# Ledger of designs, part 1: VHH binders against Large ribosomal subunit protein uL24 (rplX)

Scores and structures below are computed, not measured.

Target 1, 123 residues: Large ribosomal subunit protein uL24 (rplX), of Solibacter usitatus (q01wa3)
Amino acid sequence: MAIAKRKPAEPVRIELKKEDTVKVLTGRDKGKEGRVLAVNRETGKVLVEHVMMIKRHTRPNPGKQIKGGIAERESPINASNVLIVCPGCHKAVRIAHHIDKIAGGKARRTRVCRKCGQTLDRK
Below, numbering starts at 1 at the first letter of every chain, in headers, positions and changes, except where a header shows other numbers; Kabat numbers aren't used for antibody chains.
ipSAE, averaged over its two directions, is called F for ESMFold2-Fast, E for ESMFold2 and O for OpenDDE. V2 adds 0.75 times the mean of E and O to 0.25 times the DockQ between the complexes of E and O.
[cut] marks letters that were taken out.
The coordinates of atoms that the task and the answers printed are left out; those that the model quotes come from them. Centres of patches stay.

## First folded at step 6 (VHH)

Design s1 (from z20 with S103G G104Y; framework vhh_7zox_3)
Fold by ESMFold2-Fast, scan of step 6:
Structure s1 (fold): chain B 123 residues (1-123), chain A 121 residues (1-121)
Amino acid sequence: as target 1 above (123 residues)
Amino acid sequence: DVQLVESGGGLVQPGGSLRLSCVASGFTFSSYAMGWVRQAPGKGLEWVSDISSGGSTYYADSVKGRFAISRDNAKNTLYLQMNRLKPEDTAVYYCAKDYYDSGYYEEFDYAGQGTQVTVSS
C-alpha cells in the first residue's frame, strides 16, 4: 500500500536526474560510481545505487504491508558531492547547457557534457 | 532500533480540536522527513501530512487548511494539530518515518502503533 505524496513548492535547483550515472567525489564512498535512484530537490540530496549503504531494522506492520526484518538501503548524499559520468567520454564532468533559439524569441535548453559536448538528456 | 510512539488521540465533537504527538528514537530524527498517515474503519491507508528534514510541509487536500504538522528536533517529537475536525477524520493515526529522505517516496520505512481519533456527537 503506497502513500501518495506531493512535490515541494520551492525545490533546490539540481541538474541531476533519475537514471544518471554519477561518481562520488568525497567521503567513505569516494570514487564509487552508481545510478541515481531518486532526487530530492527540497534537500538538495540524491540517492545513488549502492552508495552510503546502511542497515535498517523494520518492525512488521501487516496493516501497512510492511514486513519486519533487516534491509540494506542507500542513504542520501548531497548532490554537490557527486558529478555526472558522461556516456560519451566516460569521465566525471560538469554539466553545461546548449541553448537553441526558436522562432518568436523562445529557447530550448539541453544538458550537455562540458568536456566533450555530448547530450546528457537521453542517457 | 527505530521507535515511534504516538499519543494524543481521543473522542472529540465535530468542530473540535486535538493535538497528536509522536516521540521518535533510534535514528537521527533531524535528518529524516516525517509524516502522518491514517486508516479509517473499513478503509485503506491515507496519507495526511509530511514535513521534510528542512521544515517544508505538505498536506492532503482533505485536511489542508485544518491540520498543521510541525516538529521539534531538540525533543525528537513530531506533532499534528487537528482543527475543525469532521466525522470523516475518524481513524487510527500513525506516525511514519520516511523510507528515504527523498521527499517523494510514497511509502514510509517505519510506522508506530497508532493513536485512535474518533469524531462523534
Scores: ipSAE 0.000, ipTM 0.131, lowest interface PAE 13.1, mean pLDDT 73

Design s49 (from z20 with E107Y; framework vhh_7zox_3)
Fold by ESMFold2-Fast, scan of step 6:
Structure s49 (fold): chain B 123 residues (1-123), chain A 121 residues (1-121)
Amino acid sequence: as target 1 above (123 residues)
Amino acid sequence: DVQLVESGGGLVQPGGSLRLSCVASGFTFSSYAMGWVRQAPGKGLEWVSDISSGGSTYYADSVKGRFAISRDNAKNTLYLQMNRLKPEDTAVYYCAKDYYDSSGYEYFDYAGQGTQVTVSS
């Protein structure tokens, strides 16, 4: 069961977690799917594997055993520009929430797919 | 040893008002977002309202304009002022402590025993 949708607070609230599969909605990588590598709550951005790739060059540093070269690395994308891909129905969906135990003990909100109801949280 | 103790529920007629209270202990109350969730007979849990540590308030569409959440950090107490109550508001109301982890997720960590609100005539 999905609970009533809540209005997000300022600063930005991000519902995505590391290891989620997301689909890019806008920009250069529109339509591309990838795994979430990191979430930055302060900036409202996520780092998605193989999305928003940029080329960075590094200088060799023998003292720290760093080899020089050109490396491709992901750059952050606004969390509002991606949607989670449900593992159950394989569609890009909005996240709903289900609250488990609530009476006199620990309660937990879990993320669920709005289309099929499958849990999006890893145990 | 987090403790949340709700009070203020009762029987009220449609259109009436109630004020719920939740006294918190076992954590630094002023540092955490707090909220109210409810469970109507035979139904699942429904989020009602949140208040951030900084005082920003948020409401479910079903209660906007009728309910007001507030906090008194000096008393470690959370309040829910419920106005223009409807039969549909009949539920057990639970006080909940939210937290945010480094991944940016919000969870209800703890809930109290609840207080029964019945709107009937």
Scores: ipSAE 0.000, ipTM 0.112, lowest interface PAE 15.4, mean pLDDT 72

Design s50 (from z20 with Y99T E107Y; framework vhh_7zox_3)
Fold by ESMFold2-Fast, scan of step 6:
Structure s50 (fold): chain B 123 residues (1-123), chain A 121 residues (1-121)
Amino acid sequence: as target 1 above (123 residues)
Amino acid sequence: DVQLVESGGGLVQPGGSLRLSCVASGFTFSSYAMGWVRQAPGKGLEWVSDISSGGSTYYADSVKGRFAISRDNAKNTLYLQMNRLKPEDTAVYYCAKDTYDSSGYEYFDYAGQGTQVTVSS
């Protein structure tokens, strides 16, 4: 049997990915840097490690990967309120793209730093 | 680079005890909830226990009253004290780092290599 999942609303375009390092531009945690833990394209928000910390508790539900408990956890922040930190130049930058063609007609799209040209995708 | 290294598994007789340890590195251990999950032969992954960053503990009904989760933030170490072990506790036990997606849905973003626990006569 297939597990019925609710279709997400039309996703918001977000270029950020899990494991990116980002800097918060505004709000309570302005100036903080942290690692992206999750990207929610349905809401246009990202979850950033140690950013927007709140206390919460939930009931356990192991079948849905929902854990019971009380924890201080990150809260989502709008993706528009963060910028990626380039691993090369260590500055908060906007993401640019480089497109390479590979055999078979497939295009490979790579994220690059707008200031120094360094590849933003870790490998 | 996040690393979780489990130890303490082994062979034990029914009614016996084992203490599992998990040494964490590559993240601020004290800031995260941590948990244990297990996978028995031929079965899916089962959540066993969680401990919050503040020390609150939670247990699956199958282990409640027999297992105790704890942490030592000064040593970046998570523990699982397993008492009154049963054959059905036989599984690979994984230490796991807890997180949430952007909607607040909890999941594990990292798990260790696991340690084998076998409860048999």
Scores: ipSAE 0.000, ipTM 0.094, lowest interface PAE 16.5, mean pLDDT 72

Design s52 (from z20 with Y99T E107I; framework vhh_7zox_3)
Fold by ESMFold2-Fast, scan of step 6:
Structure s52 (fold): chain B 123 residues (1-123), chain A 121 residues (1-121)
Amino acid sequence: as target 1 above (123 residues)
Amino acid sequence: DVQLVESGGGLVQPGGSLRLSCVASGFTFSSYAMGWVRQAPGKGLEWVSDISSGGSTYYADSVKGRFAISRDNAKNTLYLQMNRLKPEDTAVYYCAKDTYDSSGYEIFDYAGQGTQVTVSS
């Protein structure tokens, strides 16, 4: 279909990025830490390594080189249910922001730990 | 190219209010997230507030509950309503066009001259 019945949802603002280490705040995996594998801004969800594991069975599809079987895979979790783990103080923290001037009347927003001030964005 | 003209700053007493305006030109205003950043005397830049192209609003913890960001796409104008002002709000306020680079960093283009807000008795 060329036309949706309604406009696409505006992407949800998520402060987390791929490769962040996060700690789960609620549910079955509460207290578990893992690396962010993907961020879905449309749904407001993140995939976290080894978090929200579910069993999925896959039917064989030789045309796509897919073998059948049962595997455990990560399931998305709401971004609001995780907190970033600061590499400096090793605690689950809320993200604060600083902006740094760059050339040409522009500035870059950087993420910092609210507890220790450590930068969360690494080059 | 991008032009941003801030206005509405001034001297106000603690507990007072000011409304800042930013008139944008040189780009399709309705297509971009916009924000406000400020620089207090002797401090670096601080992010204050953002508004998405769709109207979702975001605030720094220091201003949450006191400031309200809004936009009028028909007039290419961004606003910041500042209530219950504190001496700590004293700064030059800049209107900024917001984008993301390929690595997910937010880039603020604050091309204007800014508007001075002074909160003192």
Scores: ipSAE 0.000, ipTM 0.359, lowest interface PAE 11.3, mean pLDDT 79

Design s53 (from z20 with Y99T E107W; framework vhh_7zox_3)
Fold by ESMFold2-Fast, scan of step 6:
Structure s53 (fold): chain B 123 residues (1-123), chain A 121 residues (1-121)
Amino acid sequence: as target 1 above (123 residues)
Amino acid sequence: DVQLVESGGGLVQPGGSLRLSCVASGFTFSSYAMGWVRQAPGKGLEWVSDISSGGSTYYADSVKGRFAISRDNAKNTLYLQMNRLKPEDTAVYYCAKDTYDSSGYEWFDYAGQGTQVTVSS
């Protein structure tokens, strides 16, 4: 982090991905763990399975196979309010990176646990 | 096509300074996070620094406090100010366009030859 909260509306880097297991740090669901269902980098929010549950009304959408009705659905939570749970050390941790060079002038960043070095990305 | 042209490298004594530049074309520069990665002789790629589209900066622990990343969106140019250089900073430095992939991978697009930085007595 370069500057401490001087411009809170500026984009922050989100290192969480779909299928990550995360722990909620603050709010109504503090202490709960769940799987990341979606990441919205424009809003800085994530959807976490069984976290921030609300009743939502939906309309039928045959093209997306959505049935109308009332269902309980997850609500978005700020990515800053969750930490990834490492499968190796089983703790909520910060993410570090390893970089792999790929042909064609492209490289891939692989996420690793900052505490134990366990790879966080699927192989 | 994404095109990135790095410049500003050279030979410098330990403790010296260099400023790297990267001129970008082929995409909307202001909309993307940009960064620097480096490759030392005989080593793999190492991430150095990122700057978001909104101006937030991030640094590798090895360069924090010595390097400063900045951007000029009007000129489509990314900069890296390198101070208090060490022999361990010797590497080819590449400008990178950073992308966020919803499939679960974070990608760097980097192109061109990079710019060689050599820190030697």
Scores: ipSAE 0.000, ipTM 0.150, lowest interface PAE 15.4, mean pLDDT 74

Design s54 (from z20 with E106D E107Y; framework vhh_7zox_3)
Fold by ESMFold2-Fast, scan of step 6:
Structure s54 (fold): chain B 123 residues (1-123), chain A 121 residues (1-121)
Amino acid sequence: as target 1 above (123 residues)
Amino acid sequence: DVQLVESGGGLVQPGGSLRLSCVASGFTFSSYAMGWVRQAPGKGLEWVSDISSGGSTYYADSVKGRFAISRDNAKNTLYLQMNRLKPEDTAVYYCAKDYYDSSGYDYFDYAGQGTQVTVSS
């Protein structure tokens, strides 16, 4: 029997997304850069590639080709302890927002770099 | 080091009740989503229930209305109250810590050693 996917009930607001490049600001991995692998809005934590490596138990998940067991894997880090790396200026920066009007009067927010103004959303 | 210790399993007759407990240590219990998964003899792993750090609860359709998940953050303990037990509920029940995956809550960081529940008929 396959394990069903669950939805978070009460997400924490986090501006980071999967595939963002981030830099660790504090702790044992300070200065490391890595790609965001996952965002857990329930806990306010992110999983960053090659950051906070530990031995972990994983539940088997055939849909994601996860066999389960113990492996060396990334562990979560608080989103407040990382900053996005801007592709334009190559610096760790705070995220700003640009607001555009869209059809029907609905406003959309776009993530932008506070230092150089470049768009952080790729597609 | 993370530790999860399950207890409360045992033998029970159909229609009976059991309460499972899981005592957690080695992490800030109140900050993590917790859950229960089970494995029946000869079957795959089945998700049973989970509870968010904020207290929101979710249940598999097979146990909805019969089982109740809860937590006591002051005691670092997770509970599963199992009512109106059926022979089909016979399984090893595992306490699970933290659901963290790119797709949401479809895997967990750590599971305990499990506790056996047998519903005899």
Scores: ipSAE 0.000, ipTM 0.112, lowest interface PAE 14.9, mean pLDDT 72

Design s55 (from z20 with K97R; framework vhh_7zox_3)
Fold by ESMFold2-Fast, scan of step 6:
Structure s55 (fold): chain B 123 residues (1-123), chain A 121 residues (1-121)
Amino acid sequence: as target 1 above (123 residues)
Amino acid sequence: DVQLVESGGGLVQPGGSLRLSCVASGFTFSSYAMGWVRQAPGKGLEWVSDISSGGSTYYADSVKGRFAISRDNAKNTLYLQMNRLKPEDTAVYYCARDYYDSSGYEEFDYAGQGTQVTVSS
């Protein structure tokens, strides 16, 4: 049977949070999973542990007791190039929202896995 | 290998009901979102309904309120209860397994052979 394409997934905005596990969708680290270390909502980028590693040369600084060397550090990746990995179904998924009425009539949005319906908020 | 086998189609009068079943094998059924898509004569594929591995359900506007998707993970079986059927529901119905491709686009990676549903007087 030919594969049926459904309507495109809605864009993942900056719905990601620190400590989320994400999977890289494209580029040199495609397929790699890592923990979100930081989210920059102004630039639309996230910093993912061990993803987009760059080599930085450190110059010796005797005044500060720093010896020269090579260190690897993460660099930011566009949030649109990663998907959250659901802890329930272990799939890279689009984030959906469950809307609840909370005390005082204020609506609350809870992040949920579109595939398995589990909450994505660990706390 | 992955197999999806549909059954339960048939001929029914407008306003009638049918229940479709899909038996899955060759993968961990409980870990996947599953869905139904259909193809009417002379038309393209139309998405009908999805159910997540956790049981959340989603429906196309054309069937919402009339169809109910469900699953039995112990039996590796997906169901579609179709009520108040219309001639416009006449189609081959396919059971399908959901996934995201590398671009984040949601689609089906496997589908069954289909089961024919005909709604006519």
Scores: ipSAE 0.000, ipTM 0.107, lowest interface PAE 16.1, mean pLDDT 71

Design s56 (from z20 with K64E; framework vhh_7zox_3)
Fold by ESMFold2-Fast, scan of step 6:
Structure s56 (fold): chain B 123 residues (1-123), chain A 121 residues (1-121)
Amino acid sequence: as target 1 above (123 residues)
Amino acid sequence: DVQLVESGGGLVQPGGSLRLSCVASGFTFSSYAMGWVRQAPGKGLEWVSDISSGGSTYYADSVEGRFAISRDNAKNTLYLQMNRLKPEDTAVYYCAKDYYDSSGYEEFDYAGQGTQVTVSS
């Protein structure tokens, strides 16, 4: 007797990538720009450098040589609350898609700036 | 082979509505993201909307608030409800089988003639 495996849930579609520069649209850090440190496709959230800073308390553990203290760290923000900053035009923009029609009735979609058309993967 | 058959296009006046349908076969429809792309006369392909296997929806800025994508997994059918149509929405609309990848790049299949939508007075 075995437990039937279920297919994992489809990841939330997020067009942001690690190292993108984004601008915060709402909340306490509204207007702040920062670099994407991590994307969590399960939760639809991103970590943005120096955005949504919280104070973390770490308990000391001498057996593991862990020093106790208080440190500031980013907390996750919904991907829907940020816009990518285009490296070409330096404006906060919605991501557009350039679609290449390829042989056999297939197409490929790539990230481009909606305002200037530049590829967003260039850094 | 993946087969996608679009229907529901036609001639409509500005401000009008149309509902497009796409019947899919040749794959496990419920397991894949599905979408719509369009091609206006003399233009390249433009992504319009996607729906994930879990039901999350995504829209191009040009159609946000006017179009609604939905799916019926029991019927292997994808829909696009188009409201408040503009002359700029005139295009051939193609149903697309899409997949998500962790790099944010996506390849998709589309097939057939698509369905023609003409918005004019």
Scores: ipSAE 0.000, ipTM 0.191, lowest interface PAE 14.4, mean pLDDT 73

Design s57 (from z20 with Y58W; framework vhh_7zox_3)
Fold by ESMFold2-Fast, scan of step 6:
Structure s57 (fold): chain B 123 residues (1-123), chain A 121 residues (1-121)
Amino acid sequence: as target 1 above (123 residues)
Amino acid sequence: DVQLVESGGGLVQPGGSLRLSCVASGFTFSSYAMGWVRQAPGKGLEWVSDISSGGSTWYADSVKGRFAISRDNAKNTLYLQMNRLKPEDTAVYYCAKDYYDSSGYEEFDYAGQGTQVTVSS
């Protein structure tokens, strides 16, 4: 099947990463928490486990090139509609950054909780 | 402008392995989810596997533990490693680009020409 008449968007800067725990701020799933399954930087959307669930009841159609089957799947949500949940303070927070100076003049940027200072990156 | 070119299919005996490749062009490959779908003789399309732009993977129950999907964004290439092949895996395999404005992960907006996989003794 042909692609829709829409040009690719410029990549959106998103600080969220796969495996982050996030809380939904608005809409149908407001207050729900889940793990980030995927980040789409072209659309600015994230896929969050058990969030924005849709039930797809699709029959195979060779002429349409449609995937066959019945499944319940997450649908993408705008990254601006979720906040990361800090593992340290267990609250939905904005991401801040700590800059460490490295030998050789390079700087390392790590994500930190704005409320408690806990590191959000694994290392 | 979107082009997907599959390769790697062939005739293989039950228990054998094949690796399929799909070279993509005409879009920003790294920004889109990609997948594999197949069509067995006389059957409709069956979804096989998906990989997100971030590397998350999903598999149909029929292939879990046997197939592995991966991508190389630097080479604009999608792969499907198929192990312990069964006669029921016989199908034309299509590389698929996810829907740009998809409201879910069950649809795709472009598929390639396909590559034939035949599992027979």
Scores: ipSAE 0.000, ipTM 0.102, lowest interface PAE 16.0, mean pLDDT 72

Design s58 (from z20 with Y58D K64E; framework vhh_7zox_3)
Fold by ESMFold2-Fast, scan of step 6:
Structure s58 (fold): chain B 123 residues (1-123), chain A 121 residues (1-121)
Amino acid sequence: as target 1 above (123 residues)
Amino acid sequence: DVQLVESGGGLVQPGGSLRLSCVASGFTFSSYAMGWVRQAPGKGLEWVSDISSGGSTDYADSVEGRFAISRDNAKNTLYLQMNRLKPEDTAVYYCAKDYYDSSGYEEFDYAGQGTQVTVSS
């Protein structure tokens, strides 16, 4: 018998962040906009609110207060199939970066709209 | 300590080529996205290009089609092949180690001195 460990997933670079508004580029939800709920950097996928809705059957679990039935929920979509929506120009755009020097020989990179230069990072 | 040492800059005529190198130490090079940023005389830092740990590349619009970023994980070395150079490419070029944070900003380390690229006749 051979013993093998699972190979760790290689992280993929994704510039999208939770709370971003994105537009779907392909598939049945093409043209739909939604808020990013989660980013999975190991799979390269994002979960977008009300996008790629699927039905799941759940078994009741009274000990955990889980009611059985059919529930609709989002399914992950490849990050390459969505673009961020700029709050300034309201267009689906590619992300560019503005760089600021900070103390200690470091620099800070801020996401900006490639078309209009509007800051994409919101707090 | 993270160390990034750039080399390969110099004086070239418009239309010429240069290859920049960056030797990294003090971290697991293969696990991090790496990039190049530049600073032209009298201007701020400008992002030029980056490459993920998996090899995915991206470029500033001003250099796309002319520059090619690559990495050699066995040698802990990042490269920037610069073709069809323009006077506007004149800058100090810095190697950068990239990472994400939860603040909506990406912080990265960049090397001290950089390497000077001058494009003129």
Scores: ipSAE 0.000, ipTM 0.219, lowest interface PAE 13.0, mean pLDDT 75

Design s59 (from z20 with G35S; framework vhh_7zox_3)
Fold by ESMFold2-Fast, scan of step 6:
Formats: structure tokens, C-alpha cells, sequence
Structure s59 (fold): chain B 123 residues (1-123), chain A 121 residues (1-121)
């Protein structure tokens, strides 16, 4: 009897979520802030609005009166190259975690700003 | 019923090392991510490290490069190798079973008594 193939390596932990505001730490867009559009946990990359823009050339089509031109699209950036912007202190910060104890020997992890302690789980 | 039994704590001088162990029972150990969390005197609970069911490891910035988490699924045992210990590492250390609640929040079940680590001269 055949057995299932071993699973691929598990996705890398990325603390970022869609809609987070992040600041780019390195490269061409260093210092730029943008909203997270997508998180790819298999590759460890994030897509950030207006960050790592690539240019695409559009071929003109005179028969349909389509102008040629250049359109820009975001390209993925490694999650390690961005930091979340805290909604409370408005600084790019490392994500810390607050663990709230719950009854019965249980606790919940929440994302918090490492500088000011503000929760990061809401806008 | 989740049962977690931590051991390996003790008194050590700054710069020393300790290896913590946690024996788990009452659930399918190999199927869950496991964490080490700690509580320092007068402080709240702090997450230290976790290891996924597949073996991926993650560390709090305060311990990164000094601590190493590992697991032995055949023995239902979780380990934490602690090196270059600092007074700030003084805490009760708990191992925890990681899970997501119905609302998607990451939760820890730390049912054990913990093991005391004291770093002092």
C-alpha cells in the first residue's frame, strides 16, 4: 500500500497580516510606507501597496485606439525587509506579543508595539 | 486532558546554561506546535520560543541566539537549551500546547506547574 508523500517544509512564520501598514527597511524603496496587500507564507514575502514597483510596457493598438504606455505593478518583498508601523505611536517597530491569561490555564497571544505597547491587531 | 510536566530548572550564575524538558501527554504531541512561555517575578506571561509540528523554530528577540528549542516526538518531549543566561531570564518556565481558538487567535494551553529558573550571582 502506498503512503502519502512527505509534506513540503512548513510556511515561514510571518507576523504581518493584510491591511497592516509597513515601512521598507532596505533597498530602492527604503523609508517608504505602504499597506500590506498580500502575505505569501510559502515564500516569506509580502506584497506592499506602491512598493517595489515594476514597469510593464503596453503595446499600442491603433485599430482599437489603445495608447501604448507604461503601467506599474507591485512586486513581492521579503517580509524581513519591512517593519510594521504602529497605529498608536506611528513609528516602524518590531512586533512584540502580549499574552493575556484566560481561565483554565490558557492564554491568548496578541500583537503589540514593542515601543509603546499599543495593540496592533486593529487597523 | 492535556498534561505537561516541566523540569530542568535551577539556580545558575550569569553566563551559565540549563536545559529544560517538558513531557507531554493527553494529546497527539507530534500534531501540535509547542511553545515555551515564562513568567518573571511581578511580571506577566512572556512568549519565549515555539516549534511547529514540522520542526520550524521561532524565538523572542530577547532570547534569539542564546536559546534553542527542539522536540522528540517519539518521547513526547519538548526541550529548551538555554545558554548565556542573564538575570533577566529569571522566571518560571512553562511549556505550552499551541492552538487556534474559534475566532482565529493563537492560544496556549500551559497546564503544568512550570520549572523555576533563577539566574543570580
Amino acid sequence: as target 1 above (123 residues)
Amino acid sequence: DVQLVESGGGLVQPGGSLRLSCVASGFTFSSYAMSWVRQAPGKGLEWVSDISSGGSTYYADSVKGRFAISRDNAKNTLYLQMNRLKPEDTAVYYCAKDYYDSSGYEEFDYAGQGTQVTVSS
Scores: ipSAE 0.000, ipTM 0.327, lowest interface PAE 12.6, mean pLDDT 78

Design s60 (from z20 with S52Y S56E; framework vhh_7zox_3)
Fold by ESMFold2-Fast, scan of step 6:
Structure s60 (fold): chain B 123 residues (1-123), chain A 121 residues (1-121)
Amino acid sequence: as target 1 above (123 residues)
Amino acid sequence: DVQLVESGGGLVQPGGSLRLSCVASGFTFSSYAMGWVRQAPGKGLEWVSDIYSGGETYYADSVKGRFAISRDNAKNTLYLQMNRLKPEDTAVYYCAKDYYDSSGYEEFDYAGQGTQVTVSS
């Protein structure tokens, strides 16, 4: 019954992944570091832990033992407004790539720090 | 199935130019980002350039200002114009269909045989 939107012809290229540590470059949270919770490739936005906090109202549900109240939640920020923090050099950096071959004429693009060469993908 | 056929490689002297072509079939060419990757003798794969379906281009620092990627969606053809070639550009060049996998990694299909570019005197 659900009506799906048209699939994008091509996903927006975003170099960030869930669990990356990023630094905010602009806005009210400028200079703040946090972990990436989600990446939305359709909108080009990321959700960063404790960044762009908003208040959300929750309705009480006694049948489920849910208390009503106000909770703080993260709001999405444009991926262009954050930079990954390299675990090797601890700086906010641009991402470079190394290409690893996969069997069957395929390859994977692996992320590396442009400044120190450290792999950015956690093993 | 994806088919990519590269051509236009050859032997050229330093400072020379070559234009590579890639004819694609088996998928909706205009809907995908396309790119070029290369492999020099004894080295791993190196990304060279990408072009998005909307025409936005990206280049590796080693080729920026010397190479130009373009596409002709009506002909399902990808191009790489290579100018001011250096011995370091010697490699097999592969045309690649680019996409994200479910884990968020950018993957390529580069099933073609490639085209050899040799820059030597």
Scores: ipSAE 0.000, ipTM 0.246, lowest interface PAE 13.6, mean pLDDT 76

Design s61 (from z20 with S56D; framework vhh_7zox_3)
Fold by ESMFold2-Fast, scan of step 6:
Formats: C-alpha cells, sequence, structure tokens
Structure s61 (fold): chain B 123 residues (1-123), chain A 121 residues (1-121)
C-alpha cells in the first residue's frame, strides 16, 4: 500500500539567531528586551531569556529522588512578535541583508540593521 | 560539483519584463532552497529572492510586488519572472543554491556565469 504522507512544511524562515537581543512587540511582556536562548525553525518560535515566564509545579517522586516544587521557566513566543535590537543604534529594527562574497563562487548572507547599516552578526 | 546555468537576460526598456531561467545539476535540486542574487555595476552582491523546496517564496523589498520566483523540480529549473523593470534592476543575475553552513550562517553557492540584465532607454 502506497501511503503518500507528505513531508512536514519547510522550516519557517526566521532571521533571528541564538544570542540576539530582541524586544517583545505584543502581549503581556510587550516592551521587554531579552537575549534569544533558542530558535525553533519548525514551529516558528523563539525562547527569550526572562520573557513569557511560567510557573511549573513538579510532583514529588521519592523512588526517583524527585522533590516537588515550583520553578519559573521561559515559554516560547512567535518570532513574528519580537524584533532584533541593533547594538549600534539600540532600536528595535527589521533585519536587512548584505551578501559577502567568499572564494570559489560562494557568498554568505550577513544580517545588517535596516536603519543604521551596522552589522548584527558576530565576526 | 554544483552546476548552475543561467539564461534569459537581455536589454529591456523601463517598465518591460524578462524571464530568467536556471538549469541546475550536480545535487538533489528538489531538496534545497534556491534563490537569485544580483550584482550591479560597481556594487556588491544583493539578495533578490528565494524559494524553499516546499514552494514558499521570499523577496527583497526592492523587488517585492514586481518579481516572481518559481521552480520546476521535474526539470531541475529555477525561474525569475521580472515585471515593471527599473534602471536600478540593471545587474548580472546569478542563480544560487541556498543553505545553512556548519556555523549556522546562510550561504549561497552561485557557481554559474550569471545572466546580464540591462534596463535602459
Amino acid sequence: as target 1 above (123 residues)
Amino acid sequence: DVQLVESGGGLVQPGGSLRLSCVASGFTFSSYAMGWVRQAPGKGLEWVSDISSGGDTYYADSVKGRFAISRDNAKNTLYLQMNRLKPEDTAVYYCAKDYYDSSGYEEFDYAGQGTQVTVSS
């Protein structure tokens, strides 16, 4: 039997990377700035340090030496709900791209601030 | 080796149209995102458009609404339909294989000679 299960959708194109500083545009944390801890390109979501904090309750399990408690953790936010903060002009900006030539008919896409032109990528 | 052969460029008046083609070989075309990059005289490379293996399309602000990227996986061919051309679109256009390198940076592999597009009156 031929079951033509299609591939899941292509990974969402997200311009953000781990260690970027971003500003939240909407929701309860609107206006907060934080560092990107993780990018999930399959879901289109990012995890931002100290943003979308939720309380998690853990049930005690003595057989596995798990102590009950309450911990705060970040929860994912849609990448469309944050903008990168430019280190040069300190504004929340849309990401533009510059393409740098590399030897052998190759080029690399680097991220630049749309407003001031400052590079957003680490050297 | 990646081989990309661009064609379809030419001289056209402002407001005109051109359709670029790129025939790819040397890799599994259907598995990669493909794009177009261009280089205007005396300028650096500029990204123009990308299409994912699933067909999602992305455009630079400078061409959005005027250009349309498409692909035919059965023919290993990438297309760029260029409408309402402007003098600022004058450049050599290169077909590119688009991927992330091992360091997580987006990289374009453009091995072809490109195709010249000139928009002038």
Scores: ipSAE 0.000, ipTM 0.368, lowest interface PAE 11.7, mean pLDDT 78

